# VHH binders against q2luc0, part 33

Target 1, 332 residues: q2luc0
Amino acid sequence: MPIEFEQTFRNFLMEHQEKYNRTYHFLILMDSIITAAQRIELYYRTGALKGNLGMAGSINVQGESVMKMDDIANEIVLHYLAASNRVIQVVSEESDDIVDMNKDGGRYFVYFDPLDGSSNVAHGLPVGFLFGIAKRNLDGNMKGPEDFHLREGNDYIAAGMFVIPTGMFTLALRDAGCWRFHADETATYVKPMRMTLPDDPKKWELSFNSANTTVFSEKVQSWIQVNISKYKFRYIGALAGDFHRLLTNGGLFMYPAIVKHPDPKENRPQGKLRLLYEANVVAFMCREAGGDAIDETGTRIMEIKPAGHHQRTTLYVGSKPIIDELASLFKS
Short names: E, the ipSAE of ESMFold2; O, the ipSAE of OpenDDE; V2, 0.75 times the mean of E and O plus 0.25 times the DockQ between their complexes.

## First folded at step 18 (VHH; framework vhh_ozoralizumab_d1)

Design U5 (at its last look DockQ between E and O 0.62; V2 from the best seeds 0.00; counts 0 for: pae E 3.3 > 2)
Fold by ESMFold2, look of step 18:
Structure U5 (fold): chain B 332 residues (1-332), chain A 121 residues (1-121)
Amino acid sequence: as target 1 above (332 residues)
Amino acid sequence: EVQLVESGGGLVQPGGSLRLSCAASGFTFSDYEMYWVRQAPGKGLEWVSEISWSGGSTYYADSVKGRFTISRDNAKNTLYLQMNSLRPEDTAVYYCARDLHENWEYSWDVRGQGTLVTVSS
């Protein structure tokens, strides 16, 4: 029987480049991101087997101190991004400050959350590595203020996520679609599948932390009361995993403002998720799959002008009809 | 409109030197990464060298490392390629190009007539 070969990510990416006169800058960057993801996956798999389960938060036994998986993942991503020589600056969920790399010769700003849903590590459940990419801005000569990293989601050229340790990788390219790959037996990402949210409302899912319902705003609580029975409910508690499923089935994932928590320190009226490396990432991917994303004021996520690199936002992401309904509700 | 004018090519013997220039106009030169590319007889375009917008970072194809030096003068809107220890395989039409900041990829914007470099004896 003829041997059947699946298309590799590298060949796929080259097909989405210009036919002539192209460079390899983006391919080199993506090779580094993929290498980082593979290293994180290895640490996750071996850490779970070596007792990383239940040791999250650096259990100190007999004077031993172990590094948290979050910190390991962050150091891996920073290392490979630096080694690419293509990155100007990085914003990382795990780094308080921006990280300078190749400010003069770099081509990209990279925004990442290296281990989304890290509470799942102790249980051996899926986590995510999320990233967004913007190009160097032609309007400046890179000698300007430190806020060049504060980019709107509409300025991103790509965004993606790895669902660890499942071997699933999704990448959206501006104006070129949202594409899903899986790791084959050689750990090579293969078999690109174009992702488009289903139009059939009977397939749609609703995803949010239902335990927080009573601490959301009155508008959101009322919307849930009317709509919860219209959709299948699914929630695993990790943005990457819940969004991965949403891209297949359509519907809505949301993380509303928390405004009625009995402990005021737990309220997040501006939202909990981070704009640059969480919300913009899934909003970008969702738009390339035919969906949309807004905050709790009805503002499109990718149009938000960031004021800080760790800025939070509320998030409603999914099928356009639901997002349009919510936008109207929030503006009324 | 956008213009790139290459000059400085000629006939030289192996081991000789040439200095190529590229005069740029019609765009803000200092905002763009710049490239030298070449086309040998019967071949496609080959990347030779690139330089960052400021001139602070330079990169070279393996075939020219240690022999060629790219530079730029942003005040004069001019890109240069100093070519030393020339070899017959360096024979080509040399073009300068600016970087196109498009979608998710970068590409060469080749617009000039090029300048012919012939290395033979």
Scores: ipSAE 0.391, ipTM 0.764, lowest interface PAE 3.4, mean pLDDT 86
Fold by OpenDDE, look of step 18:
Structure U5 (fold): chain B 332 residues (1-332), chain A 121 residues (1-121)
Amino acid sequence: as target 1 above (332 residues)
Amino acid sequence: EVQLVESGGGLVQPGGSLRLSCAASGFTFSDYEMYWVRQAPGKGLEWVSEISWSGGSTYYADSVKGRFTISRDNAKNTLYLQMNSLRPEDTAVYYCARDLHENWEYSWDVRGQGTLVTVSS
């Protein structure tokens, strides 16, 4: 068989830049992110092999206490982002506070979930590394970065995710589409593929935790009742994985508000997912793939002005016709 | 209107030094990363150096690392490029450029008219 040569991610990015007219900062940042992902994957694989994966406080096969994978992943990402020297601040799912990095010289803000689907780790199932990127905003009235306000999804310039350890890397760039890459045998991401949600409803899939149906709002329950038979149902149980599938087949992923739980303490009227490093990320990617995303009020995810760095939101993301239908329902 | 005016170019022998200046106006200078880029005869535009808005971070092309130093005076709205140990291959029109925040990537499309640096024996 002839040797097959694939375009690399790095080459892909470079081709999208005007030669000598663009900076390399974004590429450097992405390199750091990719490196972090690779390290996380390595740790994932190594940990699995050594029996070191599990919850904090668990004992590995060697009788040693195991660090929580979420924390490890977070530290890895923080390390490489810091090392890039291109990041001003980061918002991490695993950090209570915003983390300052290169405040004087950085260019980007990064929002990330280092380990989406952490419950899968113990079982050797895929997890996600989600990230969103925003750039400095210059208003002209303040010196330095005018980025002291939390950014809405529309302010993101890029968003992406890794599905670990599958070797799938998906990246959306503002007004430049959503692209999926594959790790080759050398762990190099190659073979850029433009992702677009299919228009054929026959391919569409519905994805949500069906066990929670009874605790959703009446509107949502009614919608599910009507539509559950129209589409194939697929649910992995993690945002990254389910969204990964959604990008290929179209349809809807939803994480509704919990409002009818028998235990009032378990209600989540604001939703469970985080706006900045989960919902905005997939919303951004979905939009670049031809879809849309809204919350349970019918507001587009990317238009939500964050009130806090760990703000929660409901999420409906997927094919535009479904999202439009839901938006109408929620606004009625 | 955004204006960038370069100065300081000239003829210099190999191994010599020059200091370029760029006067900026028409925008809040201290808010923007600034760049030096150059265009050699028959070649495309090449990035030379970059400095962050505060001056806290500086970046250089490999070809000029250790030889060139970028700096800025925000109070004077002025960008500088100290060029030492100049080489014939450094011959080019040097442009002061402002960071252009567009799309998902930064660029240096806002430039002055440039100043010619010729390194020759």
Scores: ipSAE 0.477, ipTM 0.787, lowest interface PAE 1.4, mean pLDDT 91
ESMFold2 (binder alone), look of step 18: mean pLDDT 84; pTM 0.847

Design U6 (at its last look DockQ between E and O 0.11; V2 from the best seeds 0.00; counts 0 for: pae O 6.7 > 2, placed apart)
Fold by ESMFold2, look of step 18:
Structure U6 (fold): chain B 332 residues (1-332), chain A 121 residues (1-121)
Amino acid sequence: as target 1 above (332 residues)
Amino acid sequence: EVQLVESGGGLVQPGGSLRLSCAASGFTFSDYEMYWVRQAPGKGLEWVSEISWSGGSTYYADSVKGRFTISRDNAKNTLYLQMNSLRPEDTAVYYCARDLHTDWEYGWDVRGQGTLVTVSS
């Protein structure tokens, strides 16, 4: 049987750089991000899934183990980003403040959530490492030469996610598509597959926490009543996992505002998901796959001007016909 | 209109030194990564050195590490290349370039006429 050769992620990026006389700064940054993901995956496999509680430092796998895993994952990502010498500043879900790195010589801002869905570790379910990347901003006389870490999703040049421990890695590149890779038996990411949301509505899925239906807005409740039977329903309750599947099948993932909860402390009128390292990431990736994303006002996610690095948003992401319908509904 | 004007080349003996300058105009110089590239007789363009927008990071081709120093003066819109311990293989036309900022990577295009450096006895 003939030997089949699979294109590696590194070769995939190097072809662009060699063709256009580019540096390797982005490739070096991505190598650091991939190395961080591989270290997180190793720790996940040897610690949480095998019940090595003494090694993970937790007395049980629910709550406490997940919290320690979050801190370990954050430390790993920060370490490799710093070692790249390419990062100006970082926004991390696990760090209260912005993290300064190479402020004077760096080239990229990085926004990340190192362990999305970390409560799933106790259940042996996949988690996600999500990231977004922006270049230093060259816009406008009003800002001067100083770059700010609060970037609109439209300013991102790349966004991606690793689904851990499945060995799946998806990367979207601005105006160059959304691409999925898988780890081979040597842990090398290989075989780029172009991700495009299917046009066939029979494949489309609707994904949201249906138990929260009665606490969504009236507009959203009414939309669900009309539309829930039109599509297959799928929901595992973790952004990374649900979005990973959505990129294959199309449809809609949403996390609406929670506005009618009987316990007012459970309301999330501004949404739950984080703009910079969750919503912008999946919105960017979805756009490169032919979809779109809006918030509950009908505003495109990637057009939202951030006011804070941990800012929340509502999210509706998926196939463009559904998003266009929702945008019209929210603006009427 | 973007202009990059290289100067400071000349004839020098092996082991000698030269300082190249690049005068920039028509853009906000302090916003851009800057590069030196060179073209030896009969060869294509070779990346030589790079400096970040602020001057905080510098990078060099292996063939020139320890001998060449890139620097910039953002107040004067000028890029420099100090070349020490010159060798005959450094003979080339040297070009200044700025970042294109066109995709996710950093890269360069040559825009000026360059400045000739000849290293011979």
Scores: ipSAE 0.408, ipTM 0.761, lowest interface PAE 2.2, mean pLDDT 86
Fold by OpenDDE, look of step 18:
Structure U6 (fold): chain B 332 residues (1-332), chain A 121 residues (1-121)
Amino acid sequence: as target 1 above (332 residues)
Amino acid sequence: EVQLVESGGGLVQPGGSLRLSCAASGFTFSDYEMYWVRQAPGKGLEWVSEISWSGGSTYYADSVKGRFTISRDNAKNTLYLQMNSLRPEDTAVYYCARDLHTDWEYGWDVRGQGTLVTVSS
């Protein structure tokens, strides 16, 4: 049988750059991100095999303190981003403050969640590594060449995610589409496939925590009542995993505000998901795949100006017809 | 109007040195990454070196690494390229280029008229 060659991720990116006199900074950055993902996967697999991926502060069978996988993943990503020397600042879900890196010579801002669905680790279920990328901009909030302002989704140049340990890598580039890659037997990402949300409503799926239905707003509850029978329901319970399905089948993933909880302290009127390294990431990818994303006010996620690096948001992401319907509902 | 004016080129023997300068005007020089690129006879445009806006980071093509040094004086709006240990294969028109600062990629398009560097015995 003739040998079939698959296009690699690196070759894929290079082809997109060959047309213009471009630098290799983005390729180098992506290499660092991919390496981080591979290392996270290694730790995930190793820890799972050894049975030492328990809760932080727990003691393993050997009497050793178990490190939180979130922290491990965070340190891995920070390390490789720093080593790339291409990053100005980083916003991480695991870091309270913005992390300065190469402020004088860096090219990119990176926003990331190193381990989405962290609760799955203890059970050996898939987790996600989410990331968004923005460039240094001369139109920053500050005078001068340095730009340290928070970027809205529309300012992202790329966003992507890894579903670990499945070998799925999805990357969206500004105005260049959403692409999914597969890790081959050599752990090389290959076989770029352009992702587009299907137009067929028969394929569409709804994804949300149904246990929270009664604590959503009245408008959201009403919408669910009308639409729950129209679409198949699928829910993994992690943004990356659920969004991964969404990119294939279309439909809607939503994480609504909690506003009617019996315990007022448990209400989350602003939502739970983080804007910069979760919502913007999936919104960006979805947009490049032909979909859209809004918050519960009907505002497009990518148009929200961040007030803080850990800003919360509600999220509705998916097929455009559904999103448009919801936007109209929320604005009514 | 954006202007880049290169100077310092000339004829030099192998192993010799040259220092190129680029005078920038028409834009805020200190805001932009700057590049040296070159075009040898019969060849395409080749990236030579890059420097960050502050000068804090420099990058070089493998072919010139260890021999060339890029630097900048933001107060003087001037970009420099110190070229040591020149080789015949370094013969080219050298261009100063400014970063596009557009799209999702970094790259150059705005260039000066160039300065000819000829390395020959």
Scores: ipSAE 0.572, ipTM 0.809, lowest interface PAE 0.8, mean pLDDT 92
ESMFold2 (binder alone), look of step 18: mean pLDDT 84; pTM 0.845
ESMFold2, look of step 21: ipSAE 0.109; ipTM 0.598
ESMFold2 (binder alone), look of step 21: mean pLDDT 84; pTM 0.852
OpenDDE, look of step 21: ipSAE 0.019; ipTM 0.334

## First folded at step 20 (VHH; framework vhh_ozoralizumab_d1)

Design V1 (at its last look DockQ between E and O 0.78; V2 from the best seeds 0.00; counts 0 for: pae E 3.8 > 2)
Fold by OpenDDE, look of step 20:
Structure V1 (fold): chain B 332 residues (1-332), chain A 121 residues (1-121)
Amino acid sequence: as target 1 above (332 residues)
Amino acid sequence: EVQLVESGGGLVQPGGSLRLSCAASGFTFSDYEMYWVRQAPGKGLEWVSEISWSGGSTYYADSVKGRFTISRDNAKNTLYLQMNSLRPEDTAVYYCARDLHEGWEYGWDVRGQGTLVTVSS
């Protein structure tokens, strides 16, 4: 039986960059990100076997403090990004402040959520590692008081996610499509497949926390009432996992504002998801897959100018016809 | 108008040294990554070295690593390439190039007229 060879991630990138006089800085950066993902997966699997994941504050048999998986994942990503020497600054979900790396020589900004769906870890369910990448521009030399890391989604040059430990890696490149890779038996990502949201509404799925329906806005509730019977309903309860399905089947994932909670303190009119390292990431990938994403005002996620590195947003992401309908509704 | 003017090339014996200079004008020099590239007779353009906008990071092709040193003086709008231990295979026209600032990858698109380096016994 002849040996069958699969195209690797590395070869995939090289084929797309060899058209011009290019360096390999992006490839090196991506290698660091992939390495981080592999390390996170190792801890995920190992921790599960040891039964000590998420037990922050505990002391192991060796007298060592046990870190939470979120913190471990964050440290891993920061380490490999720093080691790449290609990153200027990092925005992490797990870091209160921006993290400076190579300010004098770096070339990229990285936004990431190292462990989306952290509650799933204790149950051995899949988690996500989300990331977005932007390049410095002519104004990106960090001269002056400006926060150069506050980039809108349209400024991203790449975004992707790992669904751990499924072996699924999805990467979108600006104007170059959304691609899914699979880890082979050597943990090498191979077999690039272009992802495109299907146009067939019969395949579309609706995904949201239905338990919150009564606390959404009236417009959103009305829309749900009309559309809940039109589409299959699927909800994992984590952005990465639900979006992973969305890329295959199309439809809509939504995370609406909470505005009618009986306890006013529980309202979240701005939404829960973070703009830079969650919403922009999935919006970017979705757009490259032929879809779109908006907030509850009808504004495209990728056009939102961030006011802060932990800015929150509502999210509606999915098939363009549904998004357009929702946008019209919200603007009415 | 963006201008890059290379100088410092010449004939040198194997094992010798040369220092190339590139005078930049027509743009904010300190905002751009800069590159040295070369073209040997009958060959295509080859990346030689690059330097970050601040000079904080430098990179080299394997063929010149340990022998060549890229540097810049942003106050003088000048890029340099110190070439030591020159070899016959280093014979080429050397070009100063500016970063193109497009796509997800870095690369070069603007270069000067070049300066000829000939390494021969």
Scores: ipSAE 0.647, ipTM 0.841, lowest interface PAE 0.7, mean pLDDT 92
Fold by ESMFold2, look of step 20:
Structure V1 (fold): chain B 332 residues (1-332), chain A 121 residues (1-121)
Amino acid sequence: as target 1 above (332 residues)
Amino acid sequence: EVQLVESGGGLVQPGGSLRLSCAASGFTFSDYEMYWVRQAPGKGLEWVSEISWSGGSTYYADSVKGRFTISRDNAKNTLYLQMNSLRPEDTAVYYCARDLHEGWEYGWDVRGQGTLVTVSS
């Protein structure tokens, strides 16, 4: 045969299911997540082409009614997760409260940020749809939030992200690696590629908001001073975009505590990023790619016991030698 | 120790009915997804049906839809399969299985001796 056909995401998952007597529930859930991502991308593309995309990322949905793109994305993800009939509860960046779905027959808890970096929409720049997935915790009593939606990152079974509108999809599976797919001309995700952080420090990147350097802790400022010239600096200013690139090149992405701001109400000593649907997601994906992630105390991100579903954390994620160095620094 | 004991099999004519039971012990039955799977002589295991931990959701293989009904009684730690309109191709050893609850996907774990269902003229 003179033409080559790429392995699809569906076939990639089905090979595992058939070999190990597994059900199709996860595939059905992932089909809903992929469909949601494709619908979000459609709204992104058609908004830009029709001139409906405003500076606040607003899209004209129905005549003269305007809805923000992040609200549209949230509604799309919630719809398809509910339609899957596989989800017990959802934590969404865009929803204040836990969203109950199929409590009697569902199998999964889903954590998502449907439009990470949404300020980029007004500029036609990439955004992200991040998600994490957990199953019922049968080692617990199945009565409190710690067995439902307040799960440690170590208890996730999968995490992933879509970069919109580029057609890139990355999925990490517990103990089965981190895999990148791209959409072909038919919008089918194909060609699984195993992602492993490179060992070569010459490829490594350093990514953080350098304008905030003077408001970080003294330990972090000192580390930056020693290390800033050792790595290529790259910063798009959106977690999804910066982490997507980090998975290819290695290095470090960080969002440190803000503790020295001249205006005290701008301090973020507990960090900015959200634990359940941002930090845990990239930490899980990074671990499956051979990296690691810690907070400002040197605690592994995935070991943090959440106390609230919108809880924030500081984040240092990337190549294990850098993370080990920072963990030692933070514990000294 | 996890134990699953299947019963209710037997010889039946085409078009007939049987009700299978599975007595579970050694684990908290009401926490687990449960499955019926079958093995025809000389063949591999075939998934037949599943039921959620609460009984709120049921699923069936296309070959048995509309003919088989899975149910559970969590107070009695028992899983059931009502089989109607039986056909010769339903002949198999039937096993109940518990969810493995390992890894990123749901799957099934056969532990019992099974119960033989023979559908023959």
Scores: ipSAE 0.303, ipTM 0.732, lowest interface PAE 3.8, mean pLDDT 87
ESMFold2 (binder alone), look of step 20: mean pLDDT 85; pTM 0.857

Design V2 (at its last look DockQ between E and O 0.45; V2 from the best seeds 0.00; counts 0 for: pae E 4.3 > 2)
Fold by ESMFold2, look of step 20:
Structure V2 (fold): chain B 332 residues (1-332), chain A 121 residues (1-121)
Amino acid sequence: as target 1 above (332 residues)
Amino acid sequence: EVQLVESGGGLVQPGGSLRLSCAASGFTFSDYEMYWVRQAPGKGLEWVSEISWSGGSTYYADSVKGRFTISRDNAKNTLYLQMNSLRPEDTAVYYCARDEHEGWEYSWDVRGQGTLVTVSS
C-alpha cells in the first residue's frame, strides 16, 4: 500500500492564512500553546509528580509539599506563552492577578483555563485545556494598561481546547471555521476536520448537571421538564469533554444560574463559569461551528462587556434553534 | 487612503552607508508593527527587519544583523532603516510595509514604489 501522509496543523494554518507575506506570529504562538498542552499531557499520562492522580495537596509536618496538577499545568502554560515572546498579558484561571509578559513587543492577549475538570485527574478521566486569543487593539482605541485584557468574546480571533490525555485538539478561527485535529504517533497534530453542528435534532444531546435541577430558576426547570425526553442526555462533568462531544452531535450544554438553593450562600445567580477563559472560549468555537451561546438574561455571551478578569457568567451553548428558543424564554 | 513612500536609496560603494525613510499616511501609524523588505533583481521579496508599534522591540534577518538598524518616529509617522557596512548582496529595491491586522494572523504587504539601493564598485 502507498504511504499516506496526513496534513499537519502547521500546514493547515499556513493554508488558511490570508496573505502570502505571512509574519508567522500566530503560528509561533500556537506552537507554544501546543507544546504546553503536550507537556501537560505527558505529566498527566506518566504521573511524573507523585500524588497528581490521587489525593493531591498534602503537606506533611516536616514541611514537604507536592504540587497539584492544576498548578503544574498553569506553570507550563505560562512558561511557553512567555517564551513565545508574542503575548502581552495573560488571564489564567489559576492566577489571581493578570500576568504581564511582553507588553511592548507582544501582539496577543491569551485567556486560559489550563486544567478544566481537574477533579477528574484523580479518576484518570479526561480534562481540558481551554484558551482564547485576542489581538492588540490596532485601531487606536486601546484602553489604558489596566483594561487591555478586558475583551468581549467578539474581539477574540481564535479559541480552542485540548482534551487531555486523548490527544484531541479543536481550534476555531474567526470567520474561518471550527477544526478538530488529533495527535499522531509523533505527537504532531494532524488531519484537520471541519466541525459543524448537525441540523438533525435526532442527534442532539442535552448536557447539564441534573442534580442541580431543583435549584435552577422556574423557567429553566420548566424548560427541562418539557425538553429532557426529546434528547439524549450526556454529562461527563468537565466542560471541555462535554463541549467536545457537543461539537460532534449538536444540542445544548448549559450551566444555569443557581437561584433556589436552600442555603442562600450556595446561590450563584451570575453563574459559576468564567467569562474570559471558559464561556467566551466555547461560545466562540460554537459560533464558528454554526451554533450560538447566551447567558440567563438572553444576552449573547460574546457581547458581554467584562468588568473583571475572573468574572462569572451563566452559559447556554449549542445548536442555534435551541439557543433561540431559550433566548425568547429568558426575555419573556 | 493608506500610503507608504520610501526614500533615501542610491548608489554606494561597498562598506558605505545609507539611511532609508518611509513616510506613512492614511492610518494610525503608532498602532502598527512595521517592516522593511527588499527585492534583489530577479528575486522574490525578502524580509529584512521588523519593529514593534512603540519602537521598543526590533528584529533582523541574519544577513543584516549588526549592520542595519530599524527605527521609527511615531510623532512624525516615519519609519527608518540605517544601513551600514553595505555589501553588493544588499543591492535591491527596499520597501516598507505595515502589518495587516484584519485577519487572525499578521502579514505584511508592499504598498509603495520602493527605493533602489545599489552597492557596487
Scores: ipSAE 0.212, ipTM 0.655, lowest interface PAE 4.3, mean pLDDT 85
Fold by OpenDDE, look of step 20:
Structure V2 (fold): chain B 332 residues (1-332), chain A 121 residues (1-121)
Amino acid sequence: as target 1 above (332 residues)
Amino acid sequence: EVQLVESGGGLVQPGGSLRLSCAASGFTFSDYEMYWVRQAPGKGLEWVSEISWSGGSTYYADSVKGRFTISRDNAKNTLYLQMNSLRPEDTAVYYCARDEHEGWEYSWDVRGQGTLVTVSS
């Protein structure tokens, strides 16, 4: 049988830039991100570490303190982003402050969640590595990299995620679509497939924590009552995994505000998910796949001006008809 | 109005050297990465070299690496390209360029009228 060759991720990017022999900055950055993902996966899969992952304060056989998996993942991503020399600053879920990198020569800002669904690690369930990328912005009176981390989703040039250890890599490029790759036997990402949310409502799925239904707003509860029987319900309990499925089947993933908790201290009117490295990432990808995303005010996620690097938001992301319906509801 | 004016092009023999200059005006020069790009006859626009706004980082296409040197003087709003060991395949119109940072790739839509470099025996 003739050898079947698959298009590689690297080749995929090159084809999109070959027209005028562009710089390789983005490719180099993506190579670093991929390397980080592969390294994270190695830790995830490594049998010797499986028993120690997530156990802070444990000591290995060498007498060394064992880091939590989220910290390990964060360190890996930071290392390879820094090594790329293409990043000005990063916003990480695991870092309290913005991390400066190459201020003199960097090209990009990177927003990332190194380990989405960290609770899954202990159970050997899939986790996500989410990332968004923005270019340096020289608009206005700002000089140099002063735009820092305060970028709208619309300012992202790329967003993507790895579902580890499934071998699934999904990447969206501004105005160039959402593409999914898979790792082959050599751990090389290959076979780009364009992702588009299906238009058939019969395939659509709803995804949310149904246990929280009673603590959502009245509008959201009412909507759920009307729609819960219309669509199949699927919920993994992690943004990356649920969104991964959403890209294939369409429908809605939602993370509503908690506003009616019996304990007022447990209310989360602003939502739980982070805007820059979670909501914007999936919103960007969804948009490139033909969908949309809004918060509980009906505002498009990608149009929200961040007030802080760890800003929280509600999230409704999925098929456009559902999102439009929800937007209308929230604005009423 | 943003203006980029290239100079220094001309006819040179293979193995020769040229130094290109670009005078920038109409924007804060020191805030921008600057680029040299070239267009050979019958070919598309090709990236040649890049320098960061601070001058701390320089990048080169593989085709010119080791032969060309990009530099800048922010006080003079001037970009330079020292071209050594010139080859016939380096024949092109050379443009000083600034990117608008649109999209996920660089386009160098802001550029001057260019200066012609001809390498021929």
Scores: ipSAE 0.340, ipTM 0.708, lowest interface PAE 1.9, mean pLDDT 90
ESMFold2 (binder alone), look of step 20: mean pLDDT 82; pTM 0.828

